# VH-VL binders against Large ribosomal subunit protein uL1m (MRPL1), part 31

Target 1, 266 residues: Large ribosomal subunit protein uL1m (MRPL1), of Saccharomyces cerevisiae (q04599)
Amino acid sequence: FFHTAKKLYADDYKPAAMSSNAPSLTKDQAKKRELKRLVQRKAEAKRPATASPLYMPVTKALRYLRAAEVGRPQSQQTINLTTLVVGERGTAPLSGSVTFPKPLRYIKIAAFTNDESKLEELREKYPNHLIGGADLVAKIKSGEISVDFDKAFATPDIVPALQSQVARILGPRGVLPSVKKGTVSDDISSLLQESLGSMPFRQRGNSISIGVGKCYFTDREILQNIISARAAFKTAVDNQKSKKPNILSKTTLSSTHGPGIVIDFA
Key: E = the ipSAE of ESMFold2; O = the ipSAE of OpenDDE; V2 = 0.75 times the mean of E and O plus 0.25 times the DockQ between their complexes.

## First folded at step 12 (VH-VL; framework fv_lacutamab)

Design w4 (from q4 with heavy chain K104R S105N; at its last look DockQ between E and O 0.38; V2 from the best seeds 0.00; counts 0 for: pae O 4.8 > 2)
Fold by OpenDDE, look of step 12:
Structure w4 (fold): chain C 266 residues (1-266), chain A 122 residues (1-122), chain B 107 residues (1-107)
Amino acid sequence: as target 1 above (266 residues)
Amino acid sequence: QIQLVQSGSELKKPGASVKVSCKASGYTFTSYAMQWVRQAPGQGLEWIGWINTDTGNPKYAEDFKGRFVFSLDTSVSTAYLQISSLKAEDTAVYFCARDFEWGRNYYYMDVWGQGTTVTVSS
Amino acid sequence: DIQMTQSPSFLSASVGDRVTITCKASQDISSYVAWYQQKPGQPPKLLIYWASTLESGVPDRFSGSGSGTDYTLTISSLQAEDVAVYYCQQYDSTPYTFGGGTKVEIK
């Protein structure tokens, strides 16, 4: 039953292989055909998800997808959201970022500031991350603290110390805070918040695909991420400021080894 | 912190109207539907309906159609319940509660307002 | 409308006792069940959703089980702070109906 669902999605968008003997369409005929296809795609995009024979409620879909991943390594048990995008030729692809309430990957961050008030705030808010000032810089320099963080942020006041004392350590690892990279700000709290759980997305071809969870996530966690993704995609469409914006169409939930299941993303 | 704060207690006469507010904070207001539940004195919970905070589309239980109206002010992350032609039987605590909104899928209420007491007396 | 029959309506038990509340739906609701706790003068608090998933911050002594039409909330060891009225709710189909409630008291 599940093997046939993957094939149906792929075949529906396969341009009918024009038999090699079809007379070369005139440029005008080709344009007309393209327009007709676009209209058809737009019409399809307006169809309710529930009209699809592959439609399931999200919770049911997740049960099936989890079942499909049984016996697979946890690292390969990702739940993916794929939304088809319908747009006119020449329209810019959709892109943006989504901040997930439940990130798929844990990122350890470092935050540097000489502001004691900010340090206290950051330590309270981010207890599992590396937060410090000159003392932390010194410990990194001495090797007392290993560089095991994935990203680092700083306020402007401590940047000279970072550059002078630990640039040779952090630089090669690509984690040295810099204004150019956008990792230095007076509002370091906002930087951290935006960085944690933020995932970029970009339209590829006729779809946007993004991981929205792991199989070991709760349904609630995955749902929250899906909601966030939906909002982000909508925002991306709204930001196109085009008279002919892209249209979000059919959305599927899938897993690494599981089938694509149509869900109501409207 | 995620919070729903409701308006204060109301005392009304029969036939009057009341409008209860529910202000949301700490989360994206339009990402979660708002549900409304009431509880008469000494009674159980009664589901009134929900409103889609993105589209503004309401869903009412059959018993609440007509006199009960959901509305939104998204600019201030606030949901409203208006009750017209108040009756003594409308005397209850009214709760707003957050629910996940995802397409046509609505679920359980994870965050509740503190409740608004509406008393209808002659 | 889906009817939720909750039982018992009243329960008195000692601290440390195992307490069980049941909710029966008039039709199969496919685990679309939530349980709420309401203490006097307070709004309801979510305990369990999807029949068996414990809400964050809720003590492990609370658990939910069931399938089809029959669902159960269990408190493995009743505590003094658990004095409240408990409600089941189905969210399978509108209207989202509640059970009649179970008042839990300590002996």
Scores: ipSAE 0.027, ipTM 0.573, lowest interface PAE 4.8, mean pLDDT 88
Fold by ESMFold2, look of step 12:
Structure w4 (fold): chain C 266 residues (1-266), chain A 122 residues (1-122), chain B 107 residues (1-107)
Amino acid sequence: as target 1 above (266 residues)
Amino acid sequence: QIQLVQSGSELKKPGASVKVSCKASGYTFTSYAMQWVRQAPGQGLEWIGWINTDTGNPKYAEDFKGRFVFSLDTSVSTAYLQISSLKAEDTAVYFCARDFEWGRNYYYMDVWGQGTTVTVSS
Amino acid sequence: DIQMTQSPSFLSASVGDRVTITCKASQDISSYVAWYQQKPGQPPKLLIYWASTLESGVPDRFSGSGSGTDYTLTISSLQAEDVAVYYCQQYDSTPYTFGGGTKVEIK
């Protein structure tokens, strides 16, 4: 039945077109070809960026990228960095986060603690963010203060109040502090500092892409963000702890409507 | 706050050696090359060379090859200029300066040290 | 080596005057030019790079222009604090070279 029909088609009636013209490789020959291609890609990754006809120094590239965006809406004025990643099949995709000296997004955070000393410290450091204790929890519960923050953190001493009074409000929005999410800590200042500049990245296919600035950023601000991205990408590679780790390869800067420009990065 | 702080003035005899230090702070030292420039008394600026702070690879202007040696101690974010067999014409203010372009682009300098006066007299 | 010929060597002008300083390279340097300001007893300060790009924090009265071999630094309205020596620098090829400098004074 299904076996007989399958065997008959595969053995007697298999179309010869295109398959008779295509190369057939043994398993060993396919492995050798794959290795040769990998060696070639690794060699290309090691060539200096200055050898590319599309290469420019970063500050010169920024002149061209900004010029390509003249007269366009503010939301289209982002400068992006894309790095190719070379690795063997089956290696885990690279991921991590980068803390930019000049963030592309200004996020609003909330911090909750019952410790009055920590409240005073945090309010001095973060005057434009929502910092409070039990009174703030009560104001959110009553609706007096709107939930307009993107992330929230708490010390352990106020977590019971958050759970009992505002979990049904903050939970569905994904901003309820929890130990499992790493948003509850005695060292809340460290969490706030890290979060305010952080941008996640993840390898998709053979590349990592992130925004590194707006066209209106200064050259120095964009350079500092690029340096931070390089450090974060290298950390992600180092964390693989592999004998055959991924290799960071050709890197380009681009804008939404401008061309990709090769820069010296990896 | 990005800063380059150089070692103090040096008074030397001809034939001696001097080592000028340049300590960086406020930025990732190995991300920017360090350049060296000198200025003789009452004269203009003269480029000596650069050193890649990640690889330690230097480039010297031809007139400075041999007696002028750049080195690094990345553990303390410090670059050094050593001048051997000092001559009277080496009398100058020596500046370290950070390359504006990061890493492997060596062009113009955005942050300068305060300068180190080296005086060579008999 | 690329020679940078800077002129004038000395310039005296009144507050509010337009000041123009020129540098001429011995070959085409494709806008690989920076300009520095040096006040007495201080290190140089970067003003302009890529011939015409103003460094952050530098007043808008400073501007740069030029192409090929000819480059210009302009101070549109001279201020008392602009008293300094100004240098151009090429970075098209090593050894990098500076112009001879232009000392700007207030009358």
Scores: ipSAE 0.345, ipTM 0.721, lowest interface PAE 4.3, mean pLDDT 85
ESMFold2 (binder alone), look of step 12: mean pLDDT 93; pTM 0.943

Design w5 (from q4 with heavy chain D54N K104T S105K; at its last look DockQ between E and O 0.03; V2 from the best seeds 0.00; counts 0 for: pae E 13.5 > 2, placed apart)
Fold by OpenDDE, look of step 12:
Structure w5 (fold): chain C 266 residues (1-266), chain A 122 residues (1-122), chain B 107 residues (1-107)
Amino acid sequence: as target 1 above (266 residues)
Amino acid sequence: QIQLVQSGSELKKPGASVKVSCKASGYTFTSYAMQWVRQAPGQGLEWIGWINTNTGNPKYAEDFKGRFVFSLDTSVSTAYLQISSLKAEDTAVYFCARDFEWGTKYYYMDVWGQGTTVTVSS
Amino acid sequence: DIQMTQSPSFLSASVGDRVTITCKASQDISSYVAWYQQKPGQPPKLLIYWASTLESGVPDRFSGSGSGTDYTLTISSLQAEDVAVYYCQQYDSTPYTFGGGTKVEIK
């Protein structure tokens, strides 16, 4: 008895194009509406996070988000922070960088210098990275060492050697140190420190979104990153040379496949 | 290395004042709250309060309101605890400890100073 | 104020023994519990936070468990170096109260 499953043809309910003859708001009406919306958004930004029905403490939020990601590949289990930004028309979008105590991605770096004292220091601090001088340049040139690093830094003294010997190798890969890129400095230690764990952020539309962790991170690690992000966003607001700076508003934590949960970001 | 270094031991008379310092190093001072805990001789730990190192906003346990004052010098990454009108019962080791803050909530203490002994004796 | 009742106040055990310390809160504290170890003449050291998360660098013989009002610190195999006073603390609401402490000694 082959029950013929009648394919219920979902009738193409073409929603009748309600010709929203909404009368074209006069320019003045539109402006007034926009101002009203701005005032409302500003008022909303002042509401405590706890007033949201989607609010929960960060630790609880993380538990839910991790649960939502169960069975998913680890590479796809990212925790994201999204903060709404309220600003007047014409205000520059917020942008900056965050240095996370726990980076989401491991970046392999190379550091080049002829200063032996600096080499020793860097090797001690960064044992998992490629640190070297003329010898390292030679090994890269010969192919003994493959270019498997994501970024490279150098002191000025070794730049001529890099340009003459390995520019054809590192250049096409976009990892050749240069003054123009800000990857050459006498203070190479500071460059490395800033580069490792640094993540850029930029306001898109009315929000800033940034990854703050992986689900396999500890709550502490994720919280530390969130704290860093908060500080960076606030700094970005403070750096706005405007009489009417942008306002940070509702903040949510989400995961790749998880819901948005409102958290206290004040 | 992340470290909190406190000022040395203090011997004071009743009615005097003492100011204990806690200098932070190895981390961004204003990114972490500072908590204060005391321990009387042979007794358990007692929570005094915290100070937000960014805003300077303090929170005190009820028993410590009035005579106990938290302060900061962010330029030298140092937190202070001042106790006025000292009593014999204030004799204790005082600890500063680093804490995370998020929103209106503070958390656990992950880094501790070595402690400062304050003795109040006539 | 939330009261933290810690038990026992004193515990003597042999090296290798399983040791358990309990802390009971006067109300539900939603796992906002930390455990500290204090050795003689030293400041407290964080062992566990959020009831069950092990602090970095702490041996895995230490573990925390519990929910609601009841929490437990366990040392799976007591070592000589574990002689100390242990404290629970709640950080659910101010004041952040400590338990009375448990002195652990070796027989």
Scores: ipSAE 0.024, ipTM 0.598, lowest interface PAE 4.4, mean pLDDT 89
Fold by ESMFold2, look of step 12:
Structure w5 (fold): chain C 266 residues (1-266), chain A 122 residues (1-122), chain B 107 residues (1-107)
Amino acid sequence: as target 1 above (266 residues)
Amino acid sequence: QIQLVQSGSELKKPGASVKVSCKASGYTFTSYAMQWVRQAPGQGLEWIGWINTNTGNPKYAEDFKGRFVFSLDTSVSTAYLQISSLKAEDTAVYFCARDFEWGTKYYYMDVWGQGTTVTVSS
Amino acid sequence: DIQMTQSPSFLSASVGDRVTITCKASQDISSYVAWYQQKPGQPPKLLIYWASTLESGVPDRFSGSGSGTDYTLTISSLQAEDVAVYYCQQYDSTPYTFGGGTKVEIK
C-alpha cells in the first residue's frame, strides 16, 4: 500500500532522533552528535535514488499515484514533488520560483497602477490581460469593459480610485484589490508572475515541496514540470554563496492520499 | 466552428492603402487577442503584432510601427489591419490568428485565418 | 530581440523515418516555444506549445522536447501527409520571433 512508503521515507531523516536518543550531554558531546548526524545525512544524500527500495521510474510512479486518487474529483488530484535538503545551521533557506510548461491552472488577471513605467512593462508581458490605470477604472465603471477576470492586483497609488469608482462592481465579485487579501503591493509584477504559472518555492524545515501537476495531466506534461522544478531547485543551490551549500537529497512524488515514491528523473 | 474569415486578395499600387479584415465566429471575440503575421512570397513567417480585443491596446513589432495600424469593430467581431503608403516589400500573405484564452501565456496562435494576399506592383 | 535559429533548413526522409528538427534561441526562453506546420497554400497549423504539449487533434507521432535555449520537434515515424514546412516560435518576449523554417520532403 502506498501510504506506508512516505512514512518510512520520512523516518530515515528526522533530526529529532539525534536530539532524543541520549541522556544529558555536555556541550561538546551534543556538538559531536550533531556533526555526526550531518555527515550521515550528507552521505545519504549522495546515494543514488535507485538504491532506495521505494524507487520507481517516474511513469510507473504516476500510475500508482493516479490509482490512489481514483474516485476523487479531478480538481482535487494534485501531484506533489518533495526534495529533502541537507545543510548546516545558519545556511539560508533555499528559495526561488518555477515556471511550468503546463500550468496547474489558467486565470484571467486585471492589474491596476498609476505608474506608467509599470504599465508599459506589464502590457508587454501580458497583452491579453487587463492592464491599466485610471482609464481602465473608468472603463470598468462605465461598463465598456466587462468584469470577467478571476483576480485583480493594484499598486497602492490607485486604491483610492478603485474604492471610490468600482468597489460596488468589483467588491461583490470578490475581485477588489485589498491589502488584507494581499492583492495590493508596490511589487505587482511578482504577484502577476505567481498567478500566471510562475510558482514560488521556499525551503520549509528540511524540505522543499511544490505541486507539479494534476492527476489528469499526461505523463509528458508532468515530466516536463518535474524537470523545470528540479532545474529551479538546482539554480537556488547554485546561487548560494556558502562554502558548504545545501545539498539536495532524496526526491519523492506524492499525491494527496498516495504514498511518497522515490524518483530519479534526469 | 471556430473560424477566422479574412477579406479577399488586393492588388495595389505603391503609395496606396489597404485594409484587411478578419471576422471571427464561434467564440467570444473579446476574450482572445488577435495576432497578425505576414509571409512574403517564398519566405518564412514574420510577426507583425497583436491587438487586445478587450482593451483595444495594440503592440507592434518595431519594423511595423507607423504604417501598420490595427483596429477593431467588436460589434461585428472583426479585427482590421490597415497598411498605408504601401511599398513593394509589403507584398505578402497577411494572416490573422487567435491566441489561446486569457489566463495563459497565450501568444501561440491556435486558430488562423485563411490569409489575404496583398500584391503591390506598379 | 530573441533570435530563433532553426535547423536544418531542408531535409528529405523516407516514410517511417524518425525526423528531428532543432531550434536554438539566443537566450533562455523557459520552454515558451510553439511549433507550426504549414502545408502549401495553407495557413500554419499549431502542433505543439510549451515546448512539449501537443495541440488537440495532433497525431502522437509528433513530439517536442528541450529546455533553456535548445528545443526539438520530433516526428517518430514520418508519413506522406507530413510533407510541409515546420516553424518554431518563441513567445517568451516581444517581438515573438519565428525560426527560418524546415522544409520536410519524402525521398
Scores: ipSAE 0.000, ipTM 0.449, lowest interface PAE 13.5, mean pLDDT 81
ESMFold2 (binder alone), look of step 12: mean pLDDT 91; pTM 0.926

Design w6 (from q4 with heavy chain D54N E101D; at its last look DockQ between E and O 0.04; V2 from the best seeds 0.00; counts 0 for: pae E 14.8 > 2, placed apart)
Fold by ESMFold2, look of step 12:
Structure w6 (fold): chain C 266 residues (1-266), chain A 122 residues (1-122), chain B 107 residues (1-107)
Amino acid sequence: as target 1 above (266 residues)
Amino acid sequence: QIQLVQSGSELKKPGASVKVSCKASGYTFTSYAMQWVRQAPGQGLEWIGWINTNTGNPKYAEDFKGRFVFSLDTSVSTAYLQISSLKAEDTAVYFCARDFDWGKSYYYMDVWGQGTTVTVSS
Amino acid sequence: DIQMTQSPSFLSASVGDRVTITCKASQDISSYVAWYQQKPGQPPKLLIYWASTLESGVPDRFSGSGSGTDYTLTISSLQAEDVAVYYCQQYDSTPYTFGGGTKVEIK
């Protein structure tokens, strides 16, 4: 498997021989070189995945990736999807979110409201999450309840208490509900449902990377997550308001210690 | 409610053509490949092939290349199997079945159509 | 092509009996095996995938096991409604192939 991994990574990156041999370039020479690279990358983006010698069907790729992670703790064995993005300079990076059918991790959330009927509804639906009103705010302030949740939401009626009593605690951890962040709403039930499966993604450099499963996930679970990621990436491209939108190129699956394997993501 | 509903039974003469439809509902059609399987009277199951519903790319078992053609109409979530130059040995029940891998690594068929009986006799 | 040799072709057992059906692949298929139940006049129904994982809604009396080339479907306590033909299928590589089937009847 390690021999295969070395080959796979070589296909995804610019060879060293593509560097300039001169100590400096004029502005015109630099622009011409960059345009040539862009044309080459656009041509590569149009090639089918099966033309790559490193291509495998997803389920066969998963065999190799799982084998490469033998001997690692099950909670640390993430399977990642990376899609190359081709864009002209000045094109905005792609971003968005995806809701996975099988989440990669349990997230813990907190919901704050002074509405007792909403508290009753939410506690029944979400027994493993922190649901409360002024009493929960006070317990967080006193330290009786630890801040171990990943996200928090509130109805507008309790926001003043959050700001006055626990902002110094929740703010630095990035979990203070606010209207600006979209974590304050009269309909926090909708926010909770969306958040339990949602994962954000952002283009970094020339690629988008996102975890799509753990090695202990079934093939079906990982494939369903990959399908969701593809749809979300295509939506992000469609939502661009640029005359020169980014183009999705070669896609690979990888694990922390396994190879990058080309898959058909089109 | 996930289901595949196939077109009705067909009685054909040798040399004719038939087109079996398979309409999907209750799920995102392009997220699952469509497989085709036949079962001759009193016989076991025989894999014909599959079609990637996202790309339209088919794969046929060797014995079915040529006369058997898969196609799609994604606007109505429907897959088609067309068989040309029908032979008596094509008499069978034809099933569509979904598989969720859009690539080339299918692993099982979790939802099946009710079957379409095609009878070829003179 | 991967051949799937299924045995027995026919099996008669009493209600409550333990029933075992075997499927042997012509090469290692790494547990990429599904099992289907087909009742008369009906399409096949998925019971088990990845050799041993039960599909949702399948009774606990069904189980699958095996590795490499040898795979087994077990019905721990046969019921009257289990009268059917059972098929294994490999999905390791195309063409996907089925076993010849096992007809299970009540004595």
Scores: ipSAE 0.000, ipTM 0.423, lowest interface PAE 14.8, mean pLDDT 81
Fold by OpenDDE, look of step 12:
Structure w6 (fold): chain C 266 residues (1-266), chain A 122 residues (1-122), chain B 107 residues (1-107)
Amino acid sequence: as target 1 above (266 residues)
Amino acid sequence: QIQLVQSGSELKKPGASVKVSCKASGYTFTSYAMQWVRQAPGQGLEWIGWINTNTGNPKYAEDFKGRFVFSLDTSVSTAYLQISSLKAEDTAVYFCARDFDWGKSYYYMDVWGQGTTVTVSS
Amino acid sequence: DIQMTQSPSFLSASVGDRVTITCKASQDISSYVAWYQQKPGQPPKLLIYWASTLESGVPDRFSGSGSGTDYTLTISSLQAEDVAVYYCQQYDSTPYTFGGGTKVEIK
């Protein structure tokens, strides 16, 4: 009994082009309407995120978004942050760059210095990277630590040790720090920051959207990226040389195939 | 279930040392820092510091530098607080707590251990 | 160090009452504030983080507000199970500091 599944032809309901003979609003009426909309949007921007029926704590939101991405290729499991921007007509769109603590493209770096104060700072800022001094050089030399980093940076003070002890190990791999390659500096923090890359953002229409992680990232890593994005967006607003700067409004987290969830971005 | 289980109560004499353990379960231990807080009897909460569970890098409040030492055994998902040269003023409940990181550093604490009472008496 | 001045230190109210606890920071902490509830013999429990975000599983009668230096925890309708000491905490800069606590009791 081959039940012929009748192809229900979805009748192309061509919505009748209601000739919206809507009377052409006078220029003044249009302006008034625009102002009213702006005021409404500004008022909405002041509402707490928790007032939204789509609000969730970030951790809960991430659980849902990860669930939505189950079975999808990892390359297609991106978490996106979208922030609405409210501004007056003629205001320049927001733009800038974000340096993420956890880049979407993973690059493992090594940083070498004999400055203990600097080591402490770098270890705090870059907990997932290989940071060390003479001890780290020795461990690499002995084979205790494998060379699994993509790039390495150094301060000038430790370069002789690197050259004498681990050049044969790091050199063939192309990760030996050198002045010529621009991977040696007294300001090693800046080198690391630049290397981990900045992600540019630009306002499109009435929103800014940026990838803040992959589903396989930890909640912590994604949160770090979110707060970095927040700071960058705020900076972009603050840098607007306008008497009426743009306002950051409702922020949502979404995934490639997941819904938009409102989060507290304040 | 995510939980932190701390070691039992300790009674020590002044000048002695104590080591409090905090065993984590239900989550990836190295993905969160461990913070330490103490509470003297009838008093408020006092922040001691944190330790990065991945790198082992500690941060101490100034008042706790020297005598207070954080350590880790990642093989058993356990953080430790060691206090040396114990004083009567060290009598308190000590808590470990998992942090929830949001960018700059470590932030608020979302999961707490049950606390370990350390009593220092002559 | 950032000081957190919490008030009141003690609060007695009836079931169903609106309760408000305030915390004032010695400097602008940019909403880097959390609120904890501690019941007798128990560890603190996270209620609110980022000044106004409610932790998962916490009843919606709890709310946080504030900006700059001034922050508030509100219980819209006090329940018997809300008897506890409440603490604010700043995590803007180390050392992290707590408010002095507010003991909430039922009349």
Scores: ipSAE 0.024, ipTM 0.475, lowest interface PAE 5.5, mean pLDDT 88
ESMFold2 (binder alone), look of step 12: mean pLDDT 92; pTM 0.938

